Miniprotein binders against a7ua95r516to809. Designs and how they scored, part 37

Target 1, 294 residues: a7ua95r516to809
Amino acid sequence: ASLSLLSISDLVPDLQFIFFWMSNAIEILYFIQQKSPAYMQTIELMDDKAGSKESLLSATISANEEAMTILEEVIMYTFQQCVYYITKTLYVVLPGLLDCNPFGTEPSSEQCRRAAGVCVCAVCVMPEAVRRVVSVFQTTSDLLQQYQVHSEIQSQMFAYLFFFTNVSLFNQLIDKGPARGWFQRSRVLQIQASVKILLDWAKGAGHNHLAQKFFAKFCSTVTILASPPQQLSQMSWKALCAEHPSLKPVQLHRILTQYQLMAELGPLPIWQPSSEDEAYIYRTVDLLESFENH

## First folded at step 12 (miniprotein)

Design fj3
Fold by OpenDDE base, fold request of step 13:
Order: C-alpha cells, then structure tokens, then sequence
Structure fj3 (fold): chain B 294 residues (1-294), chain A 83 residues (1-83)
C-alpha cells in the first residue's frame, strides 16, 4: 500500500496485537521482579535436604534472570514496532497540519457520529487536517488504555511521538517553508492555531508537560514568525536567544533571515549574532533536527 | 467592515482578559484558564483577520500585548492548580 493511503485505523488490528504482547510482557516482568525475592526467601527457608536447596535456588535465579531478559527484549521490540507504525502514520498526516487553515469558513459539516446534532466536542470542531493528527494520538492513547499498558511506557511512547512530531514539523517548516509560503505571517498564524489545537488536545489528555517540552522548538519558531514586525524588530539577538533557548543559533538566524525577507525589513543590526554565536550561525549541519537524538 | 470586525474582536478579547484577571485574583483558577484561553483564541483569529485584510499595525501590537497578558494569566492559573 502506498504510504499515502495508510491510516491509523488500518493499523489498529496490528497495533492491538503488539500492544497485547507488550502489556502482557510488562505485567509478567513486573510480577517476576516483585515476587522473585519472596520466592527466593521461601526456598532459603526450606530444609537443606542433600544440597538440593542450593541447586534449586541457583536454577530458580537463572530461570528468572533469563525470563526477565526475554521479557525486556519483547517489551523493547514491541515498543519499537508500535512507534514505527504510529510514526509512519504521523509522517503521512503531519504535512497537512502545515497547510491547514483553522480560521477557514468551512463549517465542519461532518457531524460527530456521537451527536444527534451539532457536535460541540473539540475534535468535531477541529479542521480535518488537525483531526487526522489528533486521531493518531487519540488512537494510540485509547489502545494504551485498552491494554492497560504501564504508565511509564505510555509516557515514553508519547514523549517519542511528540519528539517525532516536533522534528518533522520543524524540519518541514525550515526546509520547505520559504518555497511553500509558510513564512508568510497569515500562514504562520494558521500553523500556530493548528498546533495550539493539538497542544490543547495533549493538555486535555494529561500530556501537557511532555507536549510543552517536546514541541518547544517548533512552538518557538512559530512564535517568532507570528510576532508583529514592529515587536520583533525591537528584540535583540540576545533577547531572542534567551526567550527561545530551544533554538540553536543557526536555527534562530535562519528564522530571522526568512522573517526579514518575508516582512521586507532592511538589515537589522539588533538581530546580529553575538561574537560568541557568530561561529555557530554557519553550522548548517545543525539547522535541521535529527530523528536520532532521542 | 473587516477592520471593524477586528476591532470588535480586540474589544471582546480585552473583556475576556479582564475577566480572566479578575478570576485569577479571586482564586478561581479554572475560570481564569477558561477566560484566558478564550481571549487567546479570539486574539489569534483577530491577528489572522488583521493580517489578511491589512489592518492598522497599532491594532496588531495591541492584539500581541493582549495575547502576552492572557498567556501570563494562563500560566499563573495553571501553576496554581498544580499546587
């Protein structure tokens, strides 16, 4: 199937299978970790009939260690597979978020299937492009809850998915933004609003801290680009660095350069990098984010 | 008139900001969040409409100032709800 046709709904059966095994492996691992000490103590309290106790203890320790190792491998493998499939679906739908106009007059004519009337739920009011992204996250959340996956693993999964989303959106905006007109302030405001809807969903889902942390770079980029020219032109390089610490000097310099071109601003001495940062603004290898940094 | 619409949205956002501020002062943090979020959404829409219709730069700055104040109220209210 072309990647373009892959929806999260099409992957649900496969994801269900993976989440089932992941959850079970976590539960068994946790059981072994918690019960093994008590079981070992029980063996230690047994009468030493002809050295059988030490042999049984050693065999039990070895079996538990082997079982835990296998379970950890299963958990890691299943986690990786879930992330792989979910990120594939995100990769397909995320570009639509950058082209989304949440201020557009298109009444979401799609009645929420749950409401016999005008659906007032945030998801039903969402633009289709935002809804598609949220649907990936919501489906992931629903599956994690359905299979009662341990909260730490849920947090790790969302952390990675938010990281992936931020990297993907940031790189697309920086690389393709100028050519696609995404640096035009009206378009930036649309992007800002679309991402805000996603962040509001993440907040409502209990992932506010993770979302704020992992979206910081993209949000900082959009915040700068959405700023009025009169306001941003008064901000020094040092002030912008301090307000947006998630941005590397090369990234901030690129954003400001594109902003200057878009806003038809003359050279702004106030945006000149410090002597300390001047060496870093030319590090084009650091311009785009890596997916491997997680 | 698009300009009149943006100005009306600005005034509406200012009212919401004031209600959010009052709610924060009263210790109604949930209401403060709700009113601040509504203010922010109105501001974002007003900024978009202002940009699309080429409105007064002074209005754009006012919208930005209101957004910044609303974000500050939102942050404070959210911090207080976590205690």
Amino acid sequence: as target 1 above (294 residues)
Amino acid sequence: DPKEKVEAMLRAAERLLEEARKALEEGDFERAIEEAEQAIWKIMRAMYEAEEHGTDPEVDLKLYEIEKKADQILERAEEELKK
Scores: ipSAE 0.743, ipTM 0.920, lowest interface PAE 0.6, mean pLDDT 90
Fold by ESMFold2, fold request of step 13:
Structure fj3 (fold): chain B 294 residues (1-294), chain A 83 residues (1-83)
Amino acid sequence: as target 1 above (294 residues)
Amino acid sequence: DPKEKVEAMLRAAERLLEEARKALEEGDFERAIEEAEQAIWKIMRAMYEAEEHGTDPEVDLKLYEIEKKADQILERAEEELKK
């Protein structure tokens, strides 16, 4: 398949092929695991006249182990290929979330306006940048269900996709935000709304617990940046750490620094790091997240 | 009229919050969720409009407080639906 900058719809034929074989490999592996003990029991009950019973048992064990090893490798490989293709698509569409305006379009109907907070009506008023990300998640969900992929594998897939989304958005905000003006509060409020659309999709799709877990760092960042100055200036460093445990000290320090700059606040004594955190607020190697931590 | 628009959104969000509270008390958890979500979206839009036009900081704080209350109603209603 082409590895250029593609939409998810261009990848569907390749993903269908990969999901087909992943689902079949899982089904065959399950069959062997469920039936192998019974077959071994049958061999054990056979008459053993020329030692053939022991030879048959040994060969059966070896064949089962080889088959299970091959199937496990197919499952792992197909899972990795799905993740690779889907995240390549996400990488292309995610930056647009930081630049779009979810408040620029009025709902198209009265019923849609009353239900704009739910996933189905958000599609009616959703900015194109957000729609493209939701389309990746929705297409993935539809394919997993179409090929009846085991629910545990579906959960692992979305856990990784949400993790990837969180890391990608967080790193871009931290790294490019100053130059792109993304720390301005009006822009942060737009980003907050765009993320809420994604969270609402995840909730409606039955993945709320995964989204809560894996979006935590980016959501905490946006929550802090969106807070009114009157409210945030009353929160100590210790209180902020307690409310936002997903943020490392260097990350919280950077976020507060950008907040002070945009809100034109001077240094606030209440935001001075604790003694134990002071050593870590300049550890730049911890600033950006790694895609390897999942 | 931007300041009047934000004030109108604030009043609309307050009404939605009250309807969500009543729905929660009546045990209509699906309606409570719908009203709370509408309030949250109205608040988010109002905060954005307020920031764009430099409105009264007191309005900004009121929007924040209503958002927090709407989130609490939403969480409570969703917990009740799981039962």
Scores: ipSAE 0.756, ipTM 0.924, lowest interface PAE 0.7, mean pLDDT 84
Fold by OpenDDE base, fold request of step 13:
Structure fj3 (fold): chain B 294 residues (1-294), chain A 83 residues (1-83)
Amino acid sequence: as target 1 above (294 residues)
Amino acid sequence: DPKEKVEAMLRAAERLLEEARKALEEGDFERAIEEAEQAIWKIMRAMYEAEEHGTDPEVDLKLYEIEKKADQILERAEEELKK
């Protein structure tokens, strides 16, 4: 009940606090890492007053190691908390993406004026369901920038969020798709367009490579399902495996089976799994993606 | 007519594809990306409308071919901008 009302905007104050500590801990960690050698050298150059130099050096090394360990723990903890809160908001808004029709607005005769900074084209009128998803990512980006979080940590954050999004969307599509009619080609085309808007945002935000990498499974699934029957029926199992290496054999087999049912195609010998893959298509445990393997 | 609309969109996508190709050949990679992306969006909409209205399978295949070509242009232009 309470999760359905949680917006990313409601979490901003808490996220701000977490990002503040994360950013500061990173800055202090880098400061220690950069200055520690100089401090050690300074101690090494001091006069050895009664063997105190070795003791001071040892104590300084130990203190720096302890401080660095604590800072790393703070960074890890704050990172995990950010991810936890952000993924909760994503979990709420992501189902809306699969039900979204980005084509429902009359094609305004207006060409996409991306060049004018105001993309008023009906294609660029981001549907509300897509906007809610993008808003989570944009708010995350804005907070990361506001607190000047190190670029590596930003990349790790987006990598995880894209991973989570892909797993969530993929699993929902595979599990609920048949019952929801999401395997109908018209619905698939809507899903494809909705995800493309998200990917276009990720591209504009400088995360194109990460988005392409982590959305590969979902994009492959949607690409297959969006394919014309005349085209897809000419593709062999081996060709499909080669074009969609992100899909496990069991996943590809499920997609093709559902496609066949939806398109009212008879059994296609060309889609028969290879003898090597035949054992793997029955591994239903591998059908859905896990959130644990990041 | 829905069929005529899809055919008009197909022709528009073909024009955008040709402009994207020309821009790529001219080394205007930013324009090539813009035109290719516009072509892809036109195609996606045309495919949706074609599917919804049950248009000619030949048109659907043509749309798919144009999409594939537009994606290739887009990829090439993006690769060139990264250099």
Scores: ipSAE 0.743, ipTM 0.920, lowest interface PAE 0.6, mean pLDDT 90
Fold by ESMFold2, fold request of step 13:
Structure fj3 (fold): chain B 294 residues (1-294), chain A 83 residues (1-83)
Amino acid sequence: as target 1 above (294 residues)
Amino acid sequence: DPKEKVEAMLRAAERLLEEARKALEEGDFERAIEEAEQAIWKIMRAMYEAEEHGTDPEVDLKLYEIEKKADQILERAEEELKK
C-alpha cells in the first residue's frame, strides 16, 4: 500500500527482480525447444536391450511437457506483474497529458533537444506531464534491454502499454472532457502535440508499428477534433468512418457532438449516421473502452 | 501582432516543406525527414497560436494542407531509409 508506486524509478528494484526471472525463464524455454529434438534423437539411437528405450522416451516427453508448462506459467506470471506495476504508474501520470501545454517558449539550444532524445523540436519545452509518461516508457525499454528480454516479449509488452495508454486517454477525454474544457480546440491542439511527442519516442525506440496500431483510437479522436471546421464540415459520416475505422459509431457521434458544441456549429445533415449505424450511436455501453481487450 | 506571427510561421513552414520536397527528390532522405519534421512542428504551433488569437479560415485550411503534405514526405523518406 505505498504511494511510492507513483514513480517508475521507485519500482525499478521490483521490476529488475521480475525481469530477471522472466528473462531466465524465456532462455530456458528457448533452450528446451531448440535442444529437445536432438535429445530425442539420441534416445532413438540407443540399444533397446532391457526395454528401457520406450520408458526413457515417454519420461523425456513428459518431463519436457511439464518443464515447458511451468516455464510458460512463470513467463506469463512475470509478464503480468511487470505490466501491472508499469500500468499502475501510467494510470497516475497519463491524465496530465490532457492538461499540459507543450507550446512553451522557443527551445533554448540544439544540445537540449538532442540530449533528451525524444523530440528534436519540442524537447526544451516538454512539460513535466509528458516527461513523466516518456520516463515510464524509457525506463521500461532500458530494463528490457538490460536483461536482454527476447524481442517478441518486448513487443508484446509495449503493445500492451500503448493499448493501455490509448484506452486511458480516450476514456478520460470522453468522460471528463466536457467538464475539463478538453474539447476546446486550443486544448485539443495542445493534446495533439503532447501525443506527437509520445509517438516520436515510440518511433525512435523502434516501436512505430505498435504505436500506430494501438494509439489509433485516441489519435483518430484528436485528429478529428483538431481539424479545421471548414474541412471537417465537408466530410460525410461515411467518409469519417472510413478514415477512422478505430472509432465505434457511438464514439464518433459523441466526438462530432462535442466538436459541434465547441465550434458553435448547428447539426449538419452530412454528419447524419448511416442507417446501419443509427442503432449504435446511443449505445452508452459501447462509449468507453475496456482495459481487458487486445 | 498575433496575425502576423501566425502568417510568418505559415511562410516558414512553406519554406521547410519545399526544402523537404527537394531533399526527397535528390534522395537525401535524412534531410527530407529533418525538414519535414520541422515543418510539422511549426504548423502545430501555428495552428495553436491561430486558435488562441482567432482563426482566419483561409490560414487554418492552408496550415492543415501543409501539415498533410509534410506528413506524406516524412513517410516516404522514412520508408526509403529502411531500404
Scores: ipSAE 0.765, ipTM 0.928, lowest interface PAE 0.7, mean pLDDT 84
Fold by ESMFold2, fold request of step 13:
Structure fj3 (fold): chain B 294 residues (1-294), chain A 83 residues (1-83)
Amino acid sequence: as target 1 above (294 residues)
Amino acid sequence: DPKEKVEAMLRAAERLLEEARKALEEGDFERAIEEAEQAIWKIMRAMYEAEEHGTDPEVDLKLYEIEKKADQILERAEEELKK
């Protein structure tokens, strides 16, 4: 698109620099951790004349500890910089996912399916809003692979990106959904399809378990809202809590309230909270999620 | 005719689900995944069309049940493919 739009492609040069240093720091840290015992054993085989063996052991231990501390800080800072730049882009593009229509008039074809090697039918009809989010994830994946970043760090990066995506989408749905009409079931079904495109990307990229874990709250919300009234009205509060443990009582209560309004259902006794949860459905401080996580 | 379109999608999804189930039983896990994913997408589109045009709620519930069965086949096929 135009230079007036924030895009991940504009950030690639900065990200390349950061990933370069992150990858090098990780490699050096690994070397110290793997080779340090052998060097210590070599020192222990030395003759101890005038106490030099003990001094060398002490200096080597101190140098290793100092080097590891510095390298761990470099890895932490470079990781935080990557997260900052990438989530800045995500923050801009994610809201559009709630307003797009993935069920366009251009149906998928077999040729589109074969070209990309993934579930390409969704890609051929992919709305621009969804494409922008997928582009952020794909560019991040490409850079991590290009610089051979350790797989554990790659997993942590996508865990955080999926967490950020989940919080952003959930908070916007809860906060703006009533005014924007996002709780209408036809809209929820569109949102569900858009999210499935993201989940399919994550599965094809080898991050399915991370996506399942870190999208859980938003996916649970959409699953409930998309459920047929005939099915959902048969599920008790306790059953819904058990099936959707990622939702806090105040969140589940708010979701069910919006569902009742849109489906034109009266109060349902089966959805009455347990006595233990009844105090928690009014905790509005717990309604929105924090972008901070440990 | 919107009702005819939704009913055609339902029939297509039922065929895809049956093919996915057969592929899973035969150990063709790649095909089972392919057919299950196609069924899921067909169901999602059918549910959206049904909601937009006021199609029978019983069709809506049937679409939901087929989707759940397709999800189960997909999960099992993906687990088996990974060994």
Scores: ipSAE 0.763, ipTM 0.925, lowest interface PAE 0.6, mean pLDDT 83

Design fj3
Fold by OpenDDE base, fold request of step 13:
Structure fj3 (fold): chain B 294 residues (1-294), chain A 83 residues (1-83)
Amino acid sequence: as target 1 above (294 residues)
Amino acid sequence: DPKEKVEAMLRAAERLLEEARKALEEGDFERAIEEAEQAIWKIMRAMYEAEEHGTDPEVDLKLYEIEKKADQILERAEEELKK
């Protein structure tokens, strides 16, 4: 109940605190890792005054190991907290993306100025629902940059957020899509365009590879559903599996079954699963994606 | 007429696709990407308008073919920029 009111802007103060500690912990960890060998060598080169050298070396090693362990725990904890808060905000705004019509506004004649990564060019009158999703990602990017968080941690953060977004959108589309009319081709085309705006943002933000990788399943689903019936009805199960390797057999079978029902095509023998996949299409446990496998 | 609008968008997408192809052949990969992306957006809008207003299934197939070609140009141009 209470989570439905949290915008990303409301979480910025808490996220700032977490990112501050995360960034500092990373910086200190790298400092220790880089300087520890030099300190150990310096101690090793000291004159052995009455066994104090071995004791000092042992104490320094132990202190560095303890410090690094604590810092790693702080980094992991702060990372998890960031992900937790950001994914909660995504969970609230992502359903709006599936109901969005990006074609309702004519592109303005204003030239898309790509220069600043977020080409909210007036040509891309970004629908409000897409803007809300992009705002979560942009705010995350801005905070990561503001606190100069290490690039590897930034990449891991975006990888997880894209993963979460893909799983959430995919599961919602598969579970609720038939009942909400999201399998109607006009609605699918709207969804495809809305996701393209998000992917274009990710490309402009320097996350193109991660976005393509982690959105592959949702994009494949939308691509199949957006396909003309005349074209898709000529594609074999094997061809569709090869073109959409991110989809499990049970997922592809569900998508095709729902497409068939929506398009009133009747049973298509060409979409019949292979004998190898026939056992897998009944694994309904594998139909929805899990959030645990990341 | 919605049909005429879709046909005009189809022709515009075909022109953009041709410009993208030329840019790719000339080694102007950035321009190829830009023109291909514009073609894809024109096609997506045309497909939506076609679906909402009912158009010739042949036009829908042509739009799909152009989209596929634009995606191929886009992919090739992006691969060349990574080298």
Scores: ipSAE 0.742, ipTM 0.920, lowest interface PAE 0.6, mean pLDDT 90

